# Designs tried in a protein design chat: VH-VL binders against f4iux6r469to655. Part 28

Target 1, 187 residues: f4iux6r469to655
Amino acid sequence: RLLQRLPGCVSRDLIDQLTVEYCYLNSKTNRKKLVKALFNVPRTSLELLAYYSRMVATLASCMKDIPSMLVQMLEDEFNSLVHKKDQMNIETKIRNIRFIGELCKFKIVPAGLVFSCLKACLDEFTHHNIDVACNLLETCGRFLYRSPETTLRMTNMLDILMRLKNVKNLDPRQSTLVENAYYLCKP
Short names: E, the ipSAE of ESMFold2; O, the ipSAE of ESMFold2 at other seeds; V2, 0.75 times the mean of E and O plus 0.25 times the DockQ between their complexes.

## First folded at step 11 (VH-VL; framework fv_mosunetuzumab)

Design s6 (at its last look DockQ between E and O 0.03; V2 from the best seeds 0.00; counts 0 for: pae E 16.1 > 2, placed apart)
Fold by ESMFold2, look of step 11:
Structure s6 (fold): chain C 187 residues (1-187), chain A 120 residues (1-120), chain B 112 residues (1-112)
Amino acid sequence: as target 1 above (187 residues)
Amino acid sequence: EVQLVQSGAEVKKPGASVKVSCKASGYTFTDYYIHWVRQAPGQGLEWIGWIDPNSGYTKYNEKFKGRATLTADTSTSTAYLELSSLRSEDTAVYYCARDFYYGSEWFDYWGQGTLVTVSS
Amino acid sequence: DIVMTQSPDSLAVSLGERATINCKSSQSVLYSSNNKNYLAWYQQKPGQPPKLLIYWASTRESGVPDRFSGSGSGTDFTLTISSLQAEDVAVYYCQQYYSTPTFGQGTKVEIK
């Protein structure tokens, strides 16, 4: 089936080729299978997320349930994991949040969801939530900062981030991660 | 299709151990935790613990620490519950269940259950 | 651990009538940072494993009929079957996943 080619789509041309071929498989069952395949992107293959997001954006105009199902699954995954400190699943949390961020840049994930995820991480700015917040900002923070509709809220969130860095006793790795995320958004 | 197929019923004496298997198919075994839940006859559901097949990390209900051991064999996509020092109150149906999302701790797919009877 | 207490223990309802099952947690299962209630409902028919009906307190799992609805927040939750069908005869369990998973003791629903 075409879905086994997804992990090999490491270029724009490869994902576009697969997207064209997939357009011939427009049934509810096949759309659900595609969404599950996209959701289960390998945890260590973050470079695929932009290509998968590109495919979703291309299909969104004619297969509305693909983006809606994927976004719902990603949001549910985020919420399932955000407060659980005894979980050793940082790779899944990073995959999740970077996928949300990529889809936001393609206008598939609404900015409101991104801000909700960021708020949840900043409200308990410890453990994995520091890394998750920074990865979200690295992925779509500059996009939201430069968008007129969201620049003020993004600015306020970045101010909160730096305040938290300054008052929390972060280890050097996390402190550097926060500064890098901040300056990627506001060079 | 996602399936969890458990080993057959067991009859054990008090003080013995039992090992229940749960064979997963239809999904990537290392992408989801496997949970174990038991149900004594005519009683409710009691969570025993989970295993992350990806890392081998486990978490146990405090009630079962020291007696329950969860393992996973990724080469066979099989999770195992071993319960030692069995007592009559351990008589129950033992279920394996897959969490809905990796680490989410609620469950969409369940095994058919394995009856373990502890009697002299 | 968070103790989940259901009421009533059993409930007899006429076909087509409303069934209401309550679930209380010993502490809040609402995470204020995302405003989500970490609460699920399961249906268990005799000789079968539990089946997921509701998660996030009020979200129906796919394929679950519209007559099943969940409500409540914090510590107090309700499962409602708006028009009981013969196939709905089962034991119903609430379960929290805010922390270490725990289940309510169950509510048996029968046809009167």
Scores: ipSAE 0.619, ipTM 0.855, lowest interface PAE 2.0, mean pLDDT 91
Fold by ESMFold2 at other seeds, look of step 12:
Structure s6 (fold): chain C 187 residues (1-187), chain A 120 residues (1-120), chain B 112 residues (1-112)
Amino acid sequence: as target 1 above (187 residues)
Amino acid sequence: EVQLVQSGAEVKKPGASVKVSCKASGYTFTDYYIHWVRQAPGQGLEWIGWIDPNSGYTKYNEKFKGRATLTADTSTSTAYLELSSLRSEDTAVYYCARDFYYGSEWFDYWGQGTLVTVSS
Amino acid sequence: DIVMTQSPDSLAVSLGERATINCKSSQSVLYSSNNKNYLAWYQQKPGQPPKLLIYWASTRESGVPDRFSGSGSGTDFTLTISSLQAEDVAVYYCQQYYSTPTFGQGTKVEIK
């Protein structure tokens, strides 16, 4: 029942209050239900992703199965979609990658997963993968660029991104999207 | 609990059309593709196509392109397969199945199947 | 389309013994960018719809017993039932989802 309030948690205070209340319902069945509810965040409500990620981070040290299950589901979703060029709704891909990026900033998703996702998009830099890569960078690229442990790898990935922009025939929208993502990470 | 409930068995003459329904419940209908797979008596599984109920986009197995039409009604959470110009070779059990992840093209839940018999 | 070929077409296996089913694809279903094999296994018991067992070639679906395991990569894959139970009598299908979904022709598993 508390999970029905998740889509309404549009502030830090609301998600923090729900997180506290949820701690009193800690069972394996309830943890699985929470993960499913978090994963099914509305595609039109991307502003919720940071709050959902905050809740996961708060619960992570005491409820290890919550972050592990959620991250596995997001990674599987990414991998199932990354090479698909069919006329699919891009909103699901954007939700997926932004959630991965938000969780990375909360240190729930390891940077290695983010780099693997980015590499996969750069390896086949066409169609939705261009938009997905740029959305990932807009979400967590600057965080990774400014983190000492990941600065070098992020710099190398950004160099690859700009080289691909310069050698591919991107339409103006995507070319601008790439430039904006690059300079958000590395002003 | 996720369920896909299909319409009942059909008997058709060659040259006719059939429309099979698949009513989804227990999840948000627009969050997943619905796939259609058929199985002729004593034979294996044959993928027909998918529909994305969120966008209305479809993809078809080339074998069925031009004869199969996939539709979805989001107000009733129901997907439909219409197969035209029926032949005796179209006699099969027709299944709907839910996409594991949105657009993933493998399936976690299946309907009970609908037997379509085409008698010459 | 990627053609999926299973072997054998039929198996008879004593209770408690190992059943091994092979699946070959006409081209690789390994995506080099993420190193994932886009292959699933399904079980279809008599009179029932198919049920998902394995995805990503080796990952068991939730609720699937440990006796079911998948292995292989690229074009060659195996489903193993380590200790056959009576309830495992079924036809088993491999399916690739690298491109347009296609299924193997099926392998029937029977007792004794």
Scores: ipSAE 0.644, ipTM 0.859, lowest interface PAE 1.8, mean pLDDT 91
ESMFold2 (binder alone), look of step 11: mean pLDDT 94; pTM 0.947
ESMFold2 at other seeds, look of step 11: ipSAE 0.634; ipTM 0.863
ESMFold2, look of step 12: ipSAE 0.000; ipTM 0.471
ESMFold2 (binder alone), look of step 12: mean pLDDT 94; pTM 0.949

## First folded at step 12 (VH-VL; framework fv_mosunetuzumab)

Design t1 (at its last look DockQ between E and O 0.84; V2 from the best seeds 0.70)
Fold by ESMFold2, look of step 12:
Structure t1 (fold): chain C 187 residues (1-187), chain A 120 residues (1-120), chain B 112 residues (1-112)
Amino acid sequence: as target 1 above (187 residues)
Amino acid sequence: EVQLVQSGAEVKKPGASVKVSCKASGYTFTDYYIHWVRQAPGQGLEWIGWIDPYSGGTKYNEKFKGRATLTADTSTSTAYLELSSLRSEDTAVYYCARDFYYGSEWFDYWGQGTLVTVSS
Amino acid sequence: DIVMTQSPDSLAVSLGERATINCKSSQSVLYSSNNKNYLAWYQQKPGQPPKLLIYWASTRESGVPDRFSGSGSGTDFTLTISSLQAEDVAVYYCQQYYSTPTFGQGTKVEIK
């Protein structure tokens, strides 16, 4: 019942109100249903990811299985898709990686997972993985670059990204995407 | 909650075609691939192909290329396998199965199976 | 195609004893970029569709009893049933999802 309102939560106030109402329904079954609803956010509704991540962060203090289940599902989804090159999967891969990136900014996803995802994309620099890497950087790259604990590792990853762009023949769209992602992190 | 319900058993002559349906419920139909897997009597499992109900894209096991056609009707949340030019070796139970994650290619929910018997 | 070969084809084990099923792939199913083995195990009881037991070679699906475990990497994998129970009589299949899905031929487990 309350989960039908998730797609309509297009503001901080709306997601916060729903989060408060959801706290009244704290059972294992309801928590699993919430995680599945959050995970299945429509791939055309990327604007919701920050608000969903805010809800998860708010609930994390009292419902610790919600963030742990969601992060595990997102990591499994990333790993299942990372070496698959069919174009029909790109929207799901983008939803997946942007959600991981948003949750990283809310300190729900550890930076180590973000770097593992980025490394996997750079190790096999496929058409899809370039888009995935750039979307991850656009979502949380600057956050990680400006954080003292992760600045060095992010700098090294950005250097690898630019070297790969320079030695590979990228189409103009992807070349621009890489440059934009790089300079968003290091303005 | 999640359920895949298949059409009933079929008996066909060699050279005919068969169309098996798989009706999905309890989840958003376009969020997962539907795979088709068959099992001949007393034999193992053989993957036929997948359909992505979101895009309409398909992929086929080369063994079935040209004979198998996968379709989906998003208005009824139903996937279909059509197999043409049937042979006696096509006698099998045909399963539909859902991806664990979109495009992941391992399976968490299976239909009950549809026996297709090809005899002359 | 990656060919999956199981051994043995049939296995008889006394109740409460350990059952070991081997699966070998013709190519590695380990993806070096994420260090994951793209391998699943299924149980198929008579008259039923397959049921997922294990994925990523060693991760147990929710609701699967602790006596089931998976191990191995690359091309060699093992499903172990630590203490066989009567309800474990089934055919077990390995399946790779590194590339186009393929299954092993199956291993029938029976009570001795």
Scores: ipSAE 0.685, ipTM 0.880, lowest interface PAE 1.7, mean pLDDT 92
Fold by ESMFold2 at other seeds, look of step 12:
Structure t1 (fold): chain C 187 residues (1-187), chain A 120 residues (1-120), chain B 112 residues (1-112)
Amino acid sequence: as target 1 above (187 residues)
Amino acid sequence: EVQLVQSGAEVKKPGASVKVSCKASGYTFTDYYIHWVRQAPGQGLEWIGWIDPYSGGTKYNEKFKGRATLTADTSTSTAYLELSSLRSEDTAVYYCARDFYYGSEWFDYWGQGTLVTVSS
Amino acid sequence: DIVMTQSPDSLAVSLGERATINCKSSQSVLYSSNNKNYLAWYQQKPGQPPKLLIYWASTRESGVPDRFSGSGSGTDFTLTISSLQAEDVAVYYCQQYYSTPTFGQGTKVEIK
């Protein structure tokens, strides 16, 4: 019922209002349904990810299983796809990694998971993994670069990224994508 | 509640084609691949291929490439397996299955199976 | 393709005793970058479709009894049923999803 309104929450006020209304449906079944609906955010509506992440952050203190279930599903999805090259459609991988990045900015996803995802992409820096790494950095890289506890590790990862760009045979699109991601983090 | 409901049993002659349907309900059809797996009598499981209802993309086990065609109709939430040039060795139960995550290639929900018998 | 080989082909175990099924892959199904084993286990009873038991080699699917456990890494994996029940009589399959999905040939578990 209320979950059909999620794709229409294109503002802070709309997602906050839906969040308040959803608090009255606090059962295990309803929480699982919400997590499923959040996870299945439309691939064409990446602008919703920040609002969905805001809802999760608001609910995190009173409904601990919502963030834990969502993060586990996103991590499982990342791991199931990270080495797969037979998908022509990158959209699910981009949705996945941007959602992880948005949740990191809301302190729902720990920085360690973000660095693990980034490391996995840098370890096999080819195909979709280049785009996924860059999208992750565009989403939360500056946040992690500016945070004292993660600045050094993010700096090291950015240096590895630029070295890989210079050593690997990247096409012009991906080379530009890497440069843009780098300078968004460290302008 | 997630369900995959398949079409009924079929009896075919060698050289013919068969088309098995798999109607999905209880979830958004385009959020998951549909896989096809078969099992000959008294035998193990053999993966045939997948279809991505979102993009229309497919992948086939090389054993079936050229004979198997996977399609999906998003308006009816139905996936189809068509297998041509049937031989007696194609006698099997054909299952559709939903992948656990979009493109993950392991399966949480299975259809009830469709027996296809190929005999002269 | 990665070939999955199970042992034994059949296994007879007394009620309440431990059943152990082995699965070996022709190549590693461990992805070093994330340290995950891309392996699942299924149970199939006569006349029924397979039922997912285990994924990521050791993670139980929701609703699966805790007597089922998975272990192993790389190329060697084990499904253990700690205390066999009558309803556990079935054929068990391992399946890798590291690459093109392939199944083991199956292990039939029966009561002695």
Scores: ipSAE 0.619, ipTM 0.858, lowest interface PAE 2.0, mean pLDDT 91
ESMFold2 (binder alone), look of step 12: mean pLDDT 94; pTM 0.950

Design t2 (at its last look DockQ between E and O 0.85; V2 from the best seeds 0.00; counts 0 for: pae E 2.4 > 2)
Fold by ESMFold2 at other seeds, look of step 12:
Structure t2 (fold): chain C 187 residues (1-187), chain A 120 residues (1-120), chain B 112 residues (1-112)
Amino acid sequence: as target 1 above (187 residues)
Amino acid sequence: EVQLVQSGAEVKKPGASVKVSCKASGYTFTDYYIHWVRQAPGQGLEWIGWIDPNSGYTKYNEKFKGRATLTADTSTSTAYLELSSLRSEDTAVYYCARDFYEGSEWFDYWGQGTLVTVSS
Amino acid sequence: DIVMTQSPDSLAVSLGERATINCKSSQSVLYSSNNKNYLAWYQQKPGQPPKLLIYWASTRESGVPDRFSGSGSGTDFTLTISSLQAEDVAVYYCQQYYSTPTFGQGTKVEIK
């Protein structure tokens, strides 16, 4: 089964080879299976997200339902969790937002979705939302800061982030995380 | 194929305890919460709580705190509901259900249900 | 807890006609930050567990026929079956997931 090889694709060449082989298995059922396998990337293997995003970007030209299904699933997952304070395990939220960020860099997720996610986290800047916002910025913040079309929006969001850091009584870990994310975007 | 297979029907006396099992297959058990929902005969649905099999964290409906205990065994991919100090109003079909997305609190896959009857 | 109230409790509809089920929440289930309504609809046929039909108030789950649609926002929601089929005889429940999950009392749909 080609999907069993996904976790082993730890290089650009490996994921590109698997992508080519997968094109010959094009059916609606196989595309749904691929999207589910990509979505369920192991939480311990976040380094795979860039390679999975590359595969999606390559397949987007010929299998348009793959990026649309994956992005919808990631957006739904984000929205289902963003305001829930009784969720104790952050790893799923981090996988979710990093995948969104990687897909943004590959031009699969529109910047508007990234800014919507970031705004939702800043609107209730407590609990896991601090970590989620910072992880999103670490993943694609500098990309959006350097892009002419999004520089102003990203600058405004970074200003809001720093104001929140200064008015919220964040613990030292959270304060450092926010500062690191800010300076990664705007060195 | 995702499946949740529950243990068989139980008949209990008032004051006893019951333990219902829910065996999951077709997906990675630790990636989704398991919820428990009950339905008294001819009645609607009542949420009992969830367990995150990955961490062991739980949340309970306040109505059931102190009587309900949710556990999970990752080696067998099985979730359990224990309900103690049973009363006649606990007679219901008990369902396990999987989160649509981990922690989302709406459900795409349900077990077949386990009838628990409490009578003297 | 957010109380979910459905109306009517039961509904008899002729084959091919429209069935309309209302659900009202005691508090808004719309989260302003993402503009999403945290509401789902389930179908439960006799002797079976519930089956998910709709989430986010209006998004149809995969494999659910087009005749099922959800609408509404905030506190007032509607499930519509545009052309009732024999296999649609069931009890229908709304459920909010904005906070601690709660369900409506159910609406039984029968063929008239």
Scores: ipSAE 0.645, ipTM 0.870, lowest interface PAE 1.9, mean pLDDT 92
Fold by ESMFold2, look of step 12:
Structure t2 (fold): chain C 187 residues (1-187), chain A 120 residues (1-120), chain B 112 residues (1-112)
Amino acid sequence: as target 1 above (187 residues)
Amino acid sequence: EVQLVQSGAEVKKPGASVKVSCKASGYTFTDYYIHWVRQAPGQGLEWIGWIDPNSGYTKYNEKFKGRATLTADTSTSTAYLELSSLRSEDTAVYYCARDFYEGSEWFDYWGQGTLVTVSS
Amino acid sequence: DIVMTQSPDSLAVSLGERATINCKSSQSVLYSSNNKNYLAWYQQKPGQPPKLLIYWASTRESGVPDRFSGSGSGTDFTLTISSLQAEDVAVYYCQQYYSTPTFGQGTKVEIK
């Protein structure tokens, strides 16, 4: 019942209210159901990802398996698809990587995972991986660039991104997407 | 609990077509691909293809392309395999299976199987 | 397509003893960018569909007993049953999901 309200939590107040109510439903079965509901966020509702990530961050202190299960599911999903080229629908890959990026800003996903995902996309910088890398950077790239602990690694990754743009024959849409992502991180 | 329930056994003559159904329950049908895998008597497993129930997109093993048609009906949470121009070597148990993650091409939940016998 | 070859085709093992099944792929199923081996193991008991045991070569699926373990990398993989139980009598299949899914021919495990 409470999980049906998740897609409607389009504000900080709404997700915070639901989070308080959910904190009192602390069973292993209910926690697994919550993780599945969060993981299955609607593909067309990317604005929910920040609010879902806020809920996870709030629950992390009292329900430590919620963030661990969700992060593991997102990482496994990323890895299952990163080199697949026959999927016609990119929306799942974008949902996946934006969720990882939002959770990184809330300190739920470690930066190391973000850099591993970005590296995997840059190592095979073609097809959907170009779009995935750019969406990750749009979501958390500036955050990581401005964070002292990660500035150097993010700078190095952005340098690699621009080299790949300049040496690979990207179509105009993807070339523009790379430029936009770069300058959002380093305005 | 996640369940995939398939239609009953079929007996067909060579040259005919068969349509096997797979009813999903216990999860959001449009969140995972449905794969089809067959197993001839005394033989191993052979992947046929997948369908994304959300988009209707499909991928086929080249061996079956042109003869296999995968469809899904989201209103009934049911996936279908139609195999045409049947031959005796198509005699097998046909399984539907759920993708572990959408498009991942490995499988966690399987239907009970549907025996299709092609004889005469 | 990547061809998966298992050995042996059949294996008889005493209760409580160790069973070892090998799987070899015709191409590497290791994706170097994420260092993951795209390999799964399934158990199929008579009259039942396959059941997922292991994915990423060595990660046990939820609810799978810890006597099942997977190892190996690249092209050579092993499924080990550390102490064979009566309920482990089945055919075991490896499967790659690096590209178009393909399965090994199966290894039948029975009690000696």
Scores: ipSAE 0.576, ipTM 0.842, lowest interface PAE 2.4, mean pLDDT 91
ESMFold2 (binder alone), look of step 12: mean pLDDT 93; pTM 0.941

Design t3 (at its last look DockQ between E and O 0.72; V2 from the best seeds 0.00; counts 0 for: pae O 2.3 > 2)
Fold by ESMFold2 at other seeds, look of step 12:
Parts: C-alpha cells; sequence; structure tokens
Structure t3 (fold): chain C 187 residues (1-187), chain A 120 residues (1-120), chain B 112 residues (1-112)
C-alpha cells in the first residue's frame, strides 16, 4: 500500500509526507519491505534517488537498521557487478553508484565506501568502470572535494583520473565523460 | 514470499523441442534476471543462461547457444526456456532460478524443477 | 570456463561430528580490486532444488544455521558442517560466479 506511492514521490513535500506516514508502520517486517522497495527503484527513474535518500536520512535517527541494510545491499551489488562486462548490466551499475553517491551527500554512506568504489573503478579503468567512476563523481565528487575532511583524498583521486585519461587512449565519448566529471568537481 | 513455479514434466522424442515455463511471484519480475540450470539424473548442475525480463537481453552458456532460447512475458511474470533438437542426453530436471543481484550469477530462489525426458 | 573440483565425492559422518568438503577452482576466483572471492555453496536434498548456503566464500545466507561455515581464498575453499544433523544429509555443490557460472561435481554427505 504505502510502498506503491514511492515512485510517485517526485518532490520534497511528497517524500516527506510519505516518510511521516511510514513512521506508523515501524516494525521489523515493514522496515525490511521499505528497504527492498527503496533498493529496487525503477531504472528509468534515477531522479527519485535523491528523494529516496532524503527519506532514509530522515528515518536514520530512529530506525538505524534501514540505512545499514540499504548500504550493505548497495555495497554487495557494487561488488557483484564491478568486473562484469555484459552490456545489460550498465543501467544497474549506474543506478547503484548514483544511489551510493546520493546517500554519501546525506551522510548515510561513509566517504570511505565511496573512495573504495572509485578506487576499484580506477584500478581497472576500462569499459563500464569509466562510466561508473564518472557517474559517481558527477553525483558526489564536488561534495567530497569541498569537504575539508576529504578534499586531499578527492584531489588525489582526480589527479589519478586525469592521468588515466591521458594514458589509456580513451574514445571520444569516454574522454568527454571524464573531462565533464573532472570539471564538475573542480570548475 | 518469493516463488518460482514451473510447468509440469514433459516427455519428448529426439529431434523435438520443449518449452518450460517459470512463473514468478512475490517480487517485481523485471527487477531480477532469471537463470536456467539443468541437472541430468544422478549428475551435477549445469548453467544454461539468463534473461533480463526488463530489456529482454540474454546470455547463454556456449554449450547451449543455438539450441536454447530464453524469453520472458512481463504481462504474466513468466520466463521461458525453449530447447530444440532434443537428444537423449538432454534428459534432465530443468530449474529456473533468480539471481541475487541482476547479473551477479548466483541464485537465492529456485523453482521446483521440471523433468524433461527424451526417449525414442 | 573455470573448472570446479570437489573432494571427496562422498563422505559418511556420524551425527554431531564435523563434515569437511573441499572445492578447488582451476583459476583464482578472487578479484584483486575488491578482494572478494566469487564462490557460493549450495545444499540439495533428494527431490528438491538447490538451496543457497554461503556466498562470497564465507557469508551465510539468512536462515542458514550457524553450523555451516565457509572458508578459503583464491583457488581453495572449504565448507564445514561443525555438528552434523540428520537434516544435513544432502549433496553439496560449490559454484563460482567470477565468470560464466560453473559448479563442482557435488559431494554427497551421509550419516555414519
Amino acid sequence: as target 1 above (187 residues)
Amino acid sequence: EVQLVQSGAEVKKPGASVKVSCKASGYTFTDYYIHWVRQAPGQGLEWIGWIDPYSGGTKYNEKFKGRATLTADTSTSTAYLELSSLRSEDTAVYYCARDFYSGSEWFDYWGQGTLVTVSS
Amino acid sequence: DIVMTQSPDSLAVSLGERATINCKSSQSVLYSSNNKNYLAWYQQKPGQPPKLLIYWASTRESGVPDRFSGSGSGTDFTLTISSLQAEDVAVYYCQQYYSTPTFGQGTKVEIK
């Protein structure tokens, strides 16, 4: 019932209202169902990720298993797919990494997980990993660059990114993705 | 709860085709790939391939490429395996299974299995 | 394809005793970039589909009893049943998901 309304929450007011209503369903079973519904956001509706992340952040103070379950599922999904080359996986990988990035901006995903994901993509900087790295940076790269605690580490990662762009002889699409991601973080 | 319910046992002659169905319930059908795995009598497990019900994309074990066809009908939440040019060594129980994460290629829920017998 | 080889093919273990099943892959299923072993274990009872026990080599699936544990890395893996119960009589399979999925040939576990 209430979970069917999640895809319709296309504003701060709508997700906030649904979040309040969900507080009255605070049981372990209902929390697990919510996490599954949030995780399975439609691949065509990536704009919902920020609103879903907002709901998680609002619930985090009183329902700590919601963020912990969701973050564990996202990390497992990332690791499951990071080396897989099948083209059908790209949409799932982009949804995954953008959700991780949005949750990082809401301080639900720790920056360490973001850097681990980025490092894994840079370690084998080819194919989908280029797209995934660029999408992660587009989502939360400037946030991490501007945060005092993470500026140095993000700067180092951006330097590695540009070195790899220059060494790997990327095609024009990939080169443009890397340049756009870099300058979004450091205009 | 998640369930995968398969069609009943089939008996076929060599050279024929068989189509096994797998109806999913308890989750959003298009969120997960459906895999097919077979097990010949007294033998181990053999992966056939997967289908992404969302896009219709497929991947096949090269052993079965050309003979196996995987399809999905999102209106009925049903996946299908069609195996053509049947031989006696195709006698097996055929399972559908849901992968843990789309494209991860390990499986948390399995159908009950469909025995396909190929005999003269 | 990565070939998965289990040993032994069968074993008989007294109730309450430890059962140990080995699985060896023809090449490493450890991905160095994330330090994860792409290895699962399944239990299959007669007339039933396989049931997932372990993934990432050592992580138990929810609802799996604590007596089941997985260990190993790279090419050598072990499933351990610390105290065999009557309901654990089954065939056990390892499976790699690093590349095209392949399964071990199975290990039959019996009482006595």
Scores: ipSAE 0.571, ipTM 0.842, lowest interface PAE 2.3, mean pLDDT 91
Fold by ESMFold2, look of step 12:
Structure t3 (fold): chain C 187 residues (1-187), chain A 120 residues (1-120), chain B 112 residues (1-112)
Amino acid sequence: as target 1 above (187 residues)
Amino acid sequence: EVQLVQSGAEVKKPGASVKVSCKASGYTFTDYYIHWVRQAPGQGLEWIGWIDPYSGGTKYNEKFKGRATLTADTSTSTAYLELSSLRSEDTAVYYCARDFYSGSEWFDYWGQGTLVTVSS
Amino acid sequence: DIVMTQSPDSLAVSLGERATINCKSSQSVLYSSNNKNYLAWYQQKPGQPPKLLIYWASTRESGVPDRFSGSGSGTDFTLTISSLQAEDVAVYYCQQYYSTPTFGQGTKVEIK
């Protein structure tokens, strides 16, 4: 089965080869199965997210429902979890936001969605939202900072991030995480 | 495909305990919370609690704290609800349900339900 | 806990006519940071578990007929079945997931 090969695509060549083979399975059922397989990427295998995003970008022109379904699932997941403070499993939130960030770099997720996610985390800058915001920035923050159409908005968001770090009493781990994310975007 | 298959109906006396199982298949068991919801005959739905199979963490409806115990066995992909000190008002169909998204607290995949009858 | 109250408890609607079910929460289920209402609607037929119809108050789940629609915000919500079909005879529940999950008491819909 071609979908069983997804977790093994640890290189650009491997994901590209699988993508070509998958083009011959263009039915609604197969597209839905692919989206579910991509969404359920193991949270221990975050290195796969860039390759999965590459596959989605390649298929986007001919299978337009693949990116739309995946992005809707990721956005709904983000929104369902963003204010939940009794959740213990941060790894799901990190997988979610890194996937959104990777898809933004491949022009599948619009920058507006990334800024909305970041704004929601900064509006309630506590608990897991600190780590989620930093992981989003580590994934696509520099890309958005260097893109002329989004530089100003990213600069403003980074200013807000640093003000929150200075106002909130973050522990040393969180403070370091924020600083690392900031300087990765704006070296 | 995602499936949640529950254990069969049980008849218990007041004061006893019951343990209902919910076997998951078609997805990575540790990626989603399992919730338990009950429905007394002719009544509405009542949330009991959730378990995170990844961490073993639990949350309970205050009504059930001290009587309900949620556990999970990752080797068999099975979640369990144990309810102790049973009384007649505990007669209900007990459902397991998976979060729509892990931790989202709304549900799309439900087990078939397990009738627990508590009678003298 | 957020208390969810539905009205009416039961209604009978002629085949092909509109059915309207109301749900009120004891406090707002709108999260201002993302502007989402954390409310779902379920359909339950006899002998079956509940089935998700609508989430985010107005978003239809995949495969749900377009005759089902949800509306409302904050504390007041409505499920509408625009043209009742025979297979729509069921009990309908609203559920909030803003905090600890709670359900409305249910509304039984029957054909008149």
Scores: ipSAE 0.612, ipTM 0.848, lowest interface PAE 2.0, mean pLDDT 91
ESMFold2 (binder alone), look of step 12: mean pLDDT 94; pTM 0.945

